# Miniprotein binders against a7ua95r516to809: the designs that were tried, part 150

Target 1, 294 residues: a7ua95r516to809
Amino acid sequence: ASLSLLSISDLVPDLQFIFFWMSNAIEILYFIQQKSPAYMQTIELMDDKAGSKESLLSATISANEEAMTILEEVIMYTFQQCVYYITKTLYVVLPGLLDCNPFGTEPSSEQCRRAAGVCVCAVCVMPEAVRRVVSVFQTTSDLLQQYQVHSEIQSQMFAYLFFFTNVSLFNQLIDKGPARGWFQRSRVLQIQASVKILLDWAKGAGHNHLAQKFFAKFCSTVTILASPPQQLSQMSWKALCAEHPSLKPVQLHRILTQYQLMAELGPLPIWQPSSEDEAYIYRTVDLLESFENH

## First folded at step 8 (miniprotein)

Design yc26
Fold by ESMFold2-Fast, scan of step 8:
Structure yc26 (fold): chain B 294 residues (1-294), chain A 85 residues (1-85)
Amino acid sequence: as target 1 above (294 residues)
Amino acid sequence: DTSEELRKRILSLLIEALRLMAEALRLAREGNPEEAEELLKRAIELMTEALDIARELGDPYLIEFAELLLEAVEKLIERLERELS
């Protein structure tokens, strides 16, 4: 039903309410963090011949700790609620980013084919699928600004959203990409252009550093798929890992293995690791597996 | 009560108001906005008492704390009233 076509605008009233509570809790927390230390110092300097100063100081420290705990729980709860609603919406709209064409309409008639290369091409416009993703981020940004949420929390929110987007796009591309033709050069270039629109939005919104950090894995994957096969076949495993530090060795190996199976690689030498490179891949996989299980 | 005992009373009232605010959020999110409103009204009563005592003591920190919390809860009640109407 409408769940398949869920838009961020459907969640705005719930998000407004949650951000409003979050904003109020943050302001109170900030007050305590900024003003309480000076107040405690003032208590310590009080003349206390009545013997009550120690009790007041203890009560003040206890109250400060309780207030901080309550406010942090409220902020965490509201943050988790916002992330839940926003990422649920992102999950629905993100796959469209991998299937859209930001380059506009291709020639489809015989006369259009004949005129190709001579005619003035249509101006590229943001595809609806990309617009839906951008709308989620823009609405989030607007709500954070409307409710005056501190910049640190805003940064944490977008760090999480970009991380989620990166992981979701990467997993979809790797798991479903070959079957859906997403590894074909024309589709890779479309994906690259669509992602650039999203990254350009992030830069304009003041989140360039976060976008560069958290989209690195997906961007690196797209870069590999857009790379000339001849270049990849001439590189050592260690050199490939050095070029793509955002990818875990096991992830890079999977990407290269799937890429080698595409039709465009048939006439060229296929990349093959040496026995020493293969041992390095397996050692790296074992280390990552052990680390993740601890 | 000594000035120190009154300051401890103010702190106790402010913490109780914060607990009521947190519980009101939970109730509002679970579909009980009317009960949430009742808790926030109780918080206003506690903070009004705290502010009165703080002003009599002339404690700038406690006055500012009580005023900030009172303003926050008043805004939260106004938001809940919009939800209800």
Scores: ipSAE 0.717, ipTM 0.933, lowest interface PAE 0.7, mean pLDDT 80
Fold by OpenDDE base, second read of step 9:
Structure yc26 (fold): chain B 294 residues (1-294), chain A 85 residues (1-85)
Amino acid sequence: as target 1 above (294 residues)
Amino acid sequence: DTSEELRKRILSLLIEALRLMAEALRLAREGNPEEAEELLKRAIELMTEALDIARELGDPYLIEFAELLLEAVEKLIERLERELS
């Protein structure tokens, strides 16, 4: 109950604090990395008085290593905290993406309505459910930029968030899809359109490669389910495996089985798994994606 | 040499200050912002001592390092105080 009310906006103060600490730690780490080598050289050029120089150099190396270790731990900790809060918010809003009808005239977001003019920004024209998901990513991007977080950390953040999003959406679709009617072609087309909006945002934000990589499994699933029966029924198991390498045999088999049920298709010999894959299609442990594999 | 020992002392102070900063973060995140602030105040004391010694020695790297840490801690304290208000 209480989780449903949590918005990314409610977490902004906490996230700002965490990002601030992260940014400071990165700045200090960068200083040590950039300036410490020259300082060690300076020590090496000092007059050697009874081994004091070697002792100072050793102490400096040790201090720098310890400082960097502490700072890296702070950066990692703050990173994990950010991910925890952001993914918690994503967990709340992602189910709405699967139920979203992007082709419907849903009214523009309340926030943009307060501005006297129709905000024509890309976010304001999005369906509310899509906008909520994009808002989480946009807020994350804005905070990372505000605190000038290093590009590598930004990339890692978005990689994980996209990974999490893909796993969440994929697992929900596979597990709940049949019961929710998400395997119906009309619903799948809605999901496909919603995901496209998200991918277009990711592209515009400079994360196209990451989005393509980490959404591959969910996108493959949606692509298969969106395919007309006449087209999909002509594709062999082997061809489908080749076109959708991100899907495990058990996952592909599950998708096709549910597709058959939904489309009222009898057993299709052409979708029969290969002898090599036959043992794998029953590995139900591999059906859902794990959040731990990142 | 007294100068090398002083440099070692400066480094030791700065490392201890960093440890306090890291612990302050954990405390703040665990809901103990007041205790976090006390650790940051202690860190400032250590960094100030380090900076004073570094200035006396005229060591540019250690001066810059100590100043950078002081600036960071001051910003962190200001942020914590705003959250407590």
Scores: ipSAE 0.790, ipTM 0.944, lowest interface PAE 0.5, mean pLDDT 91

Design yc27
Fold by OpenDDE base, second read of step 9:
Structure yc27 (fold): chain B 294 residues (1-294), chain A 85 residues (1-85)
Amino acid sequence: as target 1 above (294 residues)
Amino acid sequence: DTSEELRKRILELLIEALRLMAEALRLAREGNPEEAEELLKRAIELMTEALDIARELGDPYLIEFAEMLLEAVEKLIERLERELS
């Protein structure tokens, strides 16, 4: 089946199954963590009959540790499965975000049209490409809430999803951006507006801090590219490094080089890397972000 | 003491049931839902035995633990059966 046809809605049944297992495992783990100390105390208060008490206590400790280990493995496995499926859907829809024109009157999605009333929800007014990305995150949020998954696990999941999204968008922009015209100011402004809608959703969903943290690199790239030539040409390499600490020297150099080409600017001495950074700007291995660093 | 040995046995049964549940999940995800269901049914047998012993002993923690696992497995089986239907 072509990955291109996979929607998050198609994965909901599988995700529901996985989240159900995850939730049950968390509940059982929580029970052991909360109740086992009191039970061990109860054992400690039992009459000592020829060392049987110590043996029972040892057996109880070992059983609890093993149970928690099994449950943690289940939680980790289910977490990885969820991430795997959700990131597959993100992989399909994220490229559309870079090509999206949020300023265009694209007709509202057919799905919201079936409800007799103009759904004025924030999602219904989104451009289709943005809505598809937000739908993945919203579906994930809804499932996590439906199964009452612990807040820490929710935070970890969104952290990873935002990380993945940032890496994917950043790498696509750096690698394909010049060829696709995404470095043109008008296109960058469209991308910036689309990302803002996503960030606004994340803020509304209570994930503002995570979104700001994990989208920093992509947002910095977009901010630089969205800057007018008159403004950006006045900023030194050192100033740009300071304003955009999430960017590696090689990444910043690549962005500025492509910006220069796009804007038909001659060589700008003010953008010359420092002597300290000069050795790093040619590390092409560090240009693209890795998915393994999380 | 026979009561302490019984408590150990209850714990052993519950841990084995958890192992079966974990394996059932993997099997279900690998496309073997029927085998997964069989493991869950076996887990229920172990948990039921554990619960019966725990009730006889009157151990509140082990009763609650066994009941919690039974409820979880019953829900899992119900869900798995719906997917097979």
Scores: ipSAE 0.738, ipTM 0.926, lowest interface PAE 0.6, mean pLDDT 91
Fold by ESMFold2-Fast, scan of step 8:
Structure yc27 (fold): chain B 294 residues (1-294), chain A 85 residues (1-85)
Amino acid sequence: as target 1 above (294 residues)
Amino acid sequence: DTSEELRKRILELLIEALRLMAEALRLAREGNPEEAEELLKRAIELMTEALDIARELGDPYLIEFAEMLLEAVEKLIERLERELS
């Protein structure tokens, strides 16, 4: 609804219904794929006394093709409906992940205070904003398991959800980050810790490979912003591009420019672009990512 | 009817039932669950006819196919009835 905020819990009944339909369609499709070839051979081995066998074989092929088309359409429709509702919920909760503090308030114990540098980085509590994002992923996983949706479809679903999350977080950080202070080192470390919670969840859920693949761009961005100035200043443009292949040159340049400003390194750039690199860097039309999956 | 003609009839019934199931899903999602339920009940009639013919012929593939579709449609209608009540 346009005026109300819906939680993932509010969508569960609708999602259960859609996953139920998807699961039934997948089972029927799987039956046809597994059993039809053997049946076609059975028809071919039948005694043909009036040319009926060729006609039956043709009718069977036609019927199977039509059944497959109908079932694939149902599966696609239900998949798109699930993705639509889940990503709408994600879109609302994801910006909060960039504003939250997983380190909470200052450590209260004396032990934590003595180990302040490492202890502050190691001490992580799941903020409400991160919990809301994890809840969306966990609810999706639970529903896929409840309705025994085939593992290939599950992988497709999380591939898209991770792709969507990566694009949404990256675009929010790049577009709104300067105005929101998100490029400040303290905020970047908070973002990094929050993203680690999501990646740890994905690993625990069996989706580590998908998370590593589809979060590459946002993770590269956060890694660069969290890097010490000495480390970045020692790297050539070629080395930075090689280490972060998921980032387009214009994106990498924007990130480094923001890093230089926040680290108070003065007007000297961290790296010196060539004429060819400069021409590519200033293609601003390539700055933000599209939500359309290629 | 020859056994080949009867097998073709079963395939026609199975495909029509699948079309009714797909249309029922669309109607249910567009806020017309009562119409969706009517289509699923029609699909049950077609599946029952298909299963009866398949059993008479003793065709294992068509029997299993019809049984699978009938079970699926029955589960879907139970789900819709639960949402309507």
Scores: ipSAE 0.737, ipTM 0.931, lowest interface PAE 0.6, mean pLDDT 82

Design yc28
Fold by OpenDDE base, second read of step 9:
Formats: structure tokens, C-alpha cells, sequence
Structure yc28 (fold): chain B 294 residues (1-294), chain A 85 residues (1-85)
């Protein structure tokens, strides 16, 4: 099946199976963690019959460690499987976010129309491209809640998904943005509005801190590009570096270079990198973000 | 002491059952759900043996642990059977 046809809804059955197994493993792990200390204490209180107590205690410790290791491997495996499937769906829908016009009257999604008429929920009023991205995150959230997955695992899941989303959007914007016109002010404002809707959803879902942290690079890029030429041309390289610490010098330099071309400003001496940063602006290997650094 | 050796045996059985559960997951994800079910059934056998020994010993923790794992595996089998239907 073409990757382009895979919706998150199509993966729900597989994800449900994986989340079920993950939840089960977590429950067993939690049982061992909560109950095993009391059992070890019970063993310690047993009458010592020729060193048998120490042997049993050692065997119990070893068994518990092995059990926890097995369960942690299951949890990690299921986590990776979930991430793989969810990120695959994100990969398909994220490009639509950059092309989205949130100010257009796009008709509300067909799915909400069928169930209750004109649904005025926050998701139904979203542009279709934004709604598709939010739907992936919402489905993930719903599944995590359905299977009562531990809050730490939920946080790790969303941290990775936001990381992936940021890397994907940032790399697409830097690489394809000039050619697709995404650096045009009007298009940037559309992107900014679309991302704001996503961030507002993340805030409503209780993931505000994670979203702010992991979207920082993409948001900084969009903020710079959304800035009026008159305002941005007055900001020095040093000031921009300080205001946007999530951007590497090479990234900031690339953004500013593309901005000046788009805005027909020519070279601005005030944007000239410092002598300290001059060596770094040519490190093209650092231009795009890596998916492996998480 | 025979009772301590039996407790060790119970733990060994339960750990082996957990290994089978972990392998069953991999098999299920690789598209071998029938083989996965067979491993889970084998895990139940081991857990049942462990539970029987634990009951004979009257060890509350090992009884509870074995019962908890049995419940977990039964849920997994039920879920897997729903996918096969």
C-alpha cells in the first residue's frame, strides 16, 4: 500500500495491540517493583537453615532483576513499534501543514459531520491539514489513556513525537522552503498560524512544556521569517543568536540569507556573523537536524 | 531445605514464562500469531505449575505473583484470539 494512503485510523488496530502489550508489561513490572521488597524482607526474617536463606534471597534478587530486564525490553520494544507506526503517519501528513492556509474557509471534516451534525469542537474548526496532524496526536493520546499507560511513558512518547515533528518540519522548511515559496511572508504567516493551532492543542492536552521545548527550533525559524523586514534588519547577528538560541549559527545564517533574498534586501552588514561564529556558518552538515539525536 | 528449593523452582518457572511472553510478542509482530499463541499456552502451563507449587508451600507472594501473571497471559491470549478471528 502506498505510504500516502496510510491514515492513523488504519493503524489503530495494530497500535491497540502494541499498547495493550505495553500496558500489560508495565503492570507486571509495577507489581514486581511494589511487592518484591516486602517478599525479600519476609525471606530475611526466615529462620536460617544452613545458609538456605541467603541462597533463596540471592535467587529472588536475581529472578527479580531478570524479570524486570525482560519486561523493560518488552516495554522498549513496544514503545519503538508505536513510535515507528505513529511517525510513519506523521511523515505523510506533516508536509500538508506547511502548505495549509488556515485563514481559508475549508469545510469541516466529513467524520465529525456524520456523527453529530456541525461539530463546533476545536478539532472540527481546524483546517484539514492541521486537523490531520492533530488527529495523529489525539489518537495517540486516546490510546495511551485507554490502556492507562504510565504518565512517564506518555511523556516520553509525546517528547519523541514532538521532536520528530520539529525535525521534519524544520528540515522541510529549510530544504524545500525557498523553492516552494514558504519563505514568503504571507506563507510564513499561514505556517505560523497553523503551528499555533497545534501548540494550542498540545497545551490543552497537558503537553505545553514539551511542545515549547521540542518545537523551539521550528518556532524560532518561523518567528524570524514572520518578522517584518524593517524590524529584522535592525537586529544584529548577536541579538538574533541570543533571541534564538535553539538555532545553530549555520541554521541562522541560512535563514537570514534566504530571508534577504526573498525580501530583496541585499547583504546586511548587521547580520554578518561574529568572528567566533564565522567558522561554524559553513558547517553544512549541521544545517539539517538529525532524527538520531534523540 | 526442600521448601527453599521449591521457591527457587517457582521463580525459575515464572521467569521462563515471562521469556515466553516476550518471545510471543515478537512472533505476533512478525506475523506469526499462531506460534505466539502456542508460546503463551506454554507460558500458562509453566505458571500453573508454579502456582500449584506455591499453593502447596503456602507462599502468599509467589501465589499472588503466579496468579497475576496467569491473568496477564489470559488477557494476552484473548486479545490475540480476537486478532485471529
Amino acid sequence: as target 1 above (294 residues)
Amino acid sequence: DTSEELRKRILELLIEALRLMAEALRLAREGNPEEAEELLKRAIELMTEALDIARELGDPYLIEFAEFLLEAVEKLIERLERELS
Scores: ipSAE 0.781, ipTM 0.939, lowest interface PAE 0.5, mean pLDDT 91
Fold by ESMFold2-Fast, scan of step 8:
Structure yc28 (fold): chain B 294 residues (1-294), chain A 85 residues (1-85)
Amino acid sequence: as target 1 above (294 residues)
Amino acid sequence: DTSEELRKRILELLIEALRLMAEALRLAREGNPEEAEELLKRAIELMTEALDIARELGDPYLIEFAEFLLEAVEKLIERLERELS
């Protein structure tokens, strides 16, 4: 209940201030990169009285290097502050995405019903939990555009936010999923639909490549849980690992083990690793992902 | 030579102003916006001195650089004053 007080809207004034500083530092950096080489050439062409020109050139190079260092530190600091506040907001809203039902609201229009075989409602209506996550991404995008932050830095920021989102969702699903029933097929389909809304937003925002890259681990996990048991049980361990290279062997094994435990109505086919496969699985012991060391 | 010495002085002033700007950001973020504003005002003084010297020398690059920094820092001061209000 206390955590529901944290909102991206509450952080907008602070974020605007930080983005404003970042934008100013980037513009100064760009000015130096654009203008300094021509000035150094001008110095080289000056008449040298007794080595004074070489001294000035050296001083100019030193000053440029120092200015670049200071500005890069300002840009890095502001970037880290933005990421810090934005990811803290994401951390609060992301668990809701795993527990929301995008299909909980019945279609009121005949259009949605006539689109049988296609989930039109997942496009027409966004769950509040998903809207909160999209709102964080959209607000970030709006601020980056408002302050005309260069596209390279925009890409780096969304790469980090997508990475954070992926790790956060994956860790929540692995750690709490079994107890929460999130491994049940109906829940997995809801999670898949919610994630698709995020990926669709990213595509619309021009970040499709980054989203595909940085959501790979969570998407692989959801894909496995949505796969038919017979398909999974007939694949070799090597084939499963090759299909899901973003997952560590121990993570993949944990997912498959939990999936098998969901056999409440008749037994699911049990996947049995060979002795060699078992040794490969258990050489990787870290189950959860680290935000700091990853 | 004196002209080269003055150009070096301009660079020293502008770099010191950038250092004050960076420290002002840190202070503003740590809850000391009044101290941050004082540092930015000091940066304006250094940049203004640099601009005056650059104009006297007639160095187009240093004039443009000093003017660019002055505009940037003036905007930062205006933003800090809004945060303080």
Scores: ipSAE 0.745, ipTM 0.931, lowest interface PAE 0.7, mean pLDDT 82

Design yc29
Fold by ESMFold2-Fast, scan of step 8:
Structure yc29 (fold): chain B 294 residues (1-294), chain A 85 residues (1-85)
Amino acid sequence: as target 1 above (294 residues)
Amino acid sequence: DTSEELRKRILELLIEALRLMAEALRLAREGNPEEAEELLKRAIELMTEALDIARELGDPYLIEFAELLLEAVEKMIERLERELS
């Protein structure tokens, strides 16, 4: 029962314990990296027998290498444990972004418009599905800050979490989207709004460049699907490939085929793949992205 | 000589303490927090010996290294005891 109700809040004690150990291991590793070179130099400058000094220097080098290996293994273990628990939580909440209505009850667009054409709602409420995902990212950020985990490790953590989120959302949208109506224009616009909230959160947290890099594929997909028919029907296959380099030809072809079907467009010669890309598409059926970094 | 041998002894003690810390983490995460605590207490004994020798030698690097590990392990025991209660 408690396992089926696993939320990020339920994992905080476990995550605090793991981050605590990670932080301590990182501090010890940092100490060795920063101070051992100077120490080795002091050994070399010691007024002692040449043979004894060389033996001590060799022992010191070996001990430092072994210490670094042990600490790196501890850091990797704790990093993998954190990633495991956080991504397990994300796995449960991410599908909600594809099914969720960002505004719950669909309000009049006029009530959320400004004179500048920017939609701002005085009583806007963050959609529950988006709030759940943001909560996972925010809790992770808070814990990394609480335990003073070095910025390089923080960047690696969010790089992986954004990578996982992107692959999960892209694969689900491409594989299951047609059957679940996720390619319908109204749903795509809701997904786009949800993605914007996640990207805005990442920017506020100092991870804008990571979000831009690791969400590129899903963002390209949503951007194409959300494009007005008037605009998209004027873009050639070559132009779409140039604007969306993160998409493989077979992925772009699938997205355009779904767009054409949902928008009830007739055949569009302008979206015909180049001879080279057409040959590639007919040779491969691999639409989905891997969760493994190869 | 004796100074060289003592510095090597300190390094051996600190490395063994690090191995005990790593094993304690695994045991704690695998559901054996009592055994993990025993390993951490053993690590404290090794680090205390290393610190005593380092202070006698007046080696600033080894003193700071031993003090840093001792503080970390003491905090780890405190955290683990909270887990157990």
Scores: ipSAE 0.739, ipTM 0.935, lowest interface PAE 0.6, mean pLDDT 83
Fold by OpenDDE base, second read of step 9:
Structure yc29 (fold): chain B 294 residues (1-294), chain A 85 residues (1-85)
Amino acid sequence: as target 1 above (294 residues)
Amino acid sequence: DTSEELRKRILELLIEALRLMAEALRLAREGNPEEAEELLKRAIELMTEALDIARELGDPYLIEFAELLLEAVEKMIERLERELS
């Protein structure tokens, strides 16, 4: 089946199954963590009959540790499965975000049209490409809430999804951006507006801090590219490094070089890397972000 | 003491049931839901035995633990049956 046809809605049944197992495992783990200490105390208060008490206590400790280990493995496995499926859907829809024109009157999605009333929800007014990305995150949020998954696991899930999204968007922009015209100011402004909608959703969903943290690199790239030539040409390499610490020297150099080409600017001495950074700007291995660094 | 040995046995049964539940999940995700259901049915047998012993002993923690696992497995079986239907 072509990955291109996979929607998050198609994965909901599988995700529901996985989240159900995750939730059950968390509940059982929580039970052991909360109740086992009192039970061990109860054992400690039992009459000692020829060392049987110590043996029972040892057996109880071992059983609890093993149970918790099994449950933690289930939680980790289900977490990885969720991430795997959700990131597959993100992989399909994220490229559309870079090509999206949020300023265009694209007709509201057919799905909200079936409700007899103009759904004025924030999602219904989104451009289709943005809505598809937000739908993945919203569906994930709804499932996590439906199964009452612990807040820490929810935070870890969104941290990874935002990380993945940032890496994917950043790498696509750096690699394909010049060829697709995404470095043109008008296109960058569209991308900036689309990302803002996503960030606004994340803020509304209570994930503002995570979104700001994990989208920093992509946002910095977009901010630089969205800057007018008159403004950006006045900023030194050192100033740009300081304002955009999430960017590696090689990444910043690549962005500025492509910006220069796009804007038809001659070589700008003010953008010359420092002597300290000069060795790093040629490290092409560090240009694209890795998915393994999380 | 026979009561302490019984408590150990209850714990052994519940841990084995948890192992079966974990394996059932993997099997279900690998496309073997029927085999997963068989493991869950076996887990229910172990948990039921554990619960019966725990009730006879009157151990509140082990009763609650066994009941919690039984509830989880029953829900899991119901879900698998819906997917197989």
Scores: ipSAE 0.790, ipTM 0.944, lowest interface PAE 0.5, mean pLDDT 91

Design yc3
Fold by OpenDDE base, second read of step 9:
Structure yc3 (fold): chain B 294 residues (1-294), chain A 85 residues (1-85)
Amino acid sequence: as target 1 above (294 residues)
Amino acid sequence: DTSEELRKRILELLIEALRLFAEALRLAREGNPEEAEELLKRAIELMTEALDIARELGDPYLIEFAELLLEAVEKLIERLERELS
């Protein structure tokens, strides 16, 4: 099947299976972590019958360590499988976010129309492209809640998904943005509005801190590009670096160079990198974000 | 003491059951759900033996541990059976 046809809904059965396995492993791990210390204390209080107590304690420690290792491997494996499937769906829907016009009257999705009433939920009023992205995150959230996955694992899942989303959107914007016209002010404002809807959802879902942290680079890029030429042209390289610390010098330089071209400003001396940063602006290897650095 | 040896045996059985549990996951994900189910059934046998010994000893921790594992594996078998139907 073409990757283009894979919806998150199509993967729900497989994800449910993986989440079910993961949740069972977490429950067992939690039991061992919570109850094994008291059990070992109980063994320590037993009457010593010719060293049998020490032998049992040693065997219990070893068994608990092995059990926890096995369970941690299962949890890690299932976590990776979930991430793999979810990120595949994100890969398909994320490009649509950059092309989305949130100010247009796009018809509400067919799925919410099947419920007898016009659903006025925040998701139903979203532009289709934004809704598709939010649907992936919402489905993930719903599955994590359905299987009562520990809050730490939920946070790690969303941290990775937001990281992946930020890298994907940032790299696409930097690489394809000029050719696709995404650096045009009107298009940037559309992107900014679409991302705001996503961030508002993340806030409503209780992931505000994670979203702010992991979307910082993409948000900084969009903020710079959304800035009026009159305002941005008054900001020095140093000021921009200080305001947007998530951007590497090479990234900021690329953004500003493309902004200059788009806005027909020509070279601005005030945007000239400092002598300290001058060596770094040519490190093209650092221009795009890596998916491996998480 | 026979009781300490029995506790060690219970732990051995439960750890082996966990190994089968982990291997069953791999097999299920690799497209061998029938083989995964057989490993889980074997795990149930081990956990049942462990639970019986633990109940005879009256060890609350080992009873709870064996019951928790048994419940988890039974749920997984039920799920695999639904997927195979």
Scores: ipSAE 0.748, ipTM 0.933, lowest interface PAE 0.6, mean pLDDT 91
Fold by ESMFold2-Fast, scan of step 8:
Structure yc3 (fold): chain B 294 residues (1-294), chain A 85 residues (1-85)
Amino acid sequence: as target 1 above (294 residues)
Amino acid sequence: DTSEELRKRILELLIEALRLFAEALRLAREGNPEEAEELLKRAIELMTEALDIARELGDPYLIEFAELLLEAVEKLIERLERELS
């Protein structure tokens, strides 16, 4: 709150410049990849004058390799710059998603549905906090399309943005959730509704597969926390581990412990970790996710 | 042969222009757009020489390569000049 807040619109000129550089580098790289094999064959078919053909072929191969290396470095640099500025903006707006209430008069969540991009529940509108996150993704998509960035690069961009969003939301929920009351059932249902809006946007944008893959951990967490006590109490530790493979044993144990603390209606079963998993539960360093690429 | 030597010269010019292209990006992002523009203008000189030689040789690959890189650099200079103005 004491920090300067940048909207995604404030970054558009910088992002346009970076995407323009990226697009030009991709086009040149694509040209070399598509045209150089035929060119090298043309050199091989040239009349050999005093052995100069072998030297030219070698020089052409070397130059193509060096050109591709330079262009790949430019593409990587511009990609990393875009990711840096976009994720910096996301980092500022994402916590609001965990605090917002998509239910104006607190209607039943079962009655909130979408049809043709419109919520059929009169009191279910997109919260400003969710809209800010969606705006970052939409602006990114628009810029990638405006500069005709290849679909492979577009997919890599959204894979990383979804990865970052998942890690950021998961870490904030696990680390700050107990103090902020985010594990209370009413808050979890609000978080679930907000996340569904975000996932719906991703599906509409053609990124459903990426969203399902990279949001798995946070979605598993919210699904467990939103589960009715009767349903969750019927599941063993092994069954929960099998249903939520994205969660590490220490993460699953922390989530279940918070669920038990928030339950007011009676004693819940004790979920007993396996002997193999017990050691991981005591390793705090495995609790939070890393933003580092592995 | 002189023809094969000229094709090697074109490749050397295009690679040097690409290095200037990459360095200009870094300078522009580090807050030195004026120096970035100078590097891109030098890249134009190298690519113009490469294109002239490629056209004399009638080498379609080298002509297209030089034209594509030249177009990209010219557009980037226009963008940088907007930032400077």
Scores: ipSAE 0.737, ipTM 0.931, lowest interface PAE 0.6, mean pLDDT 82

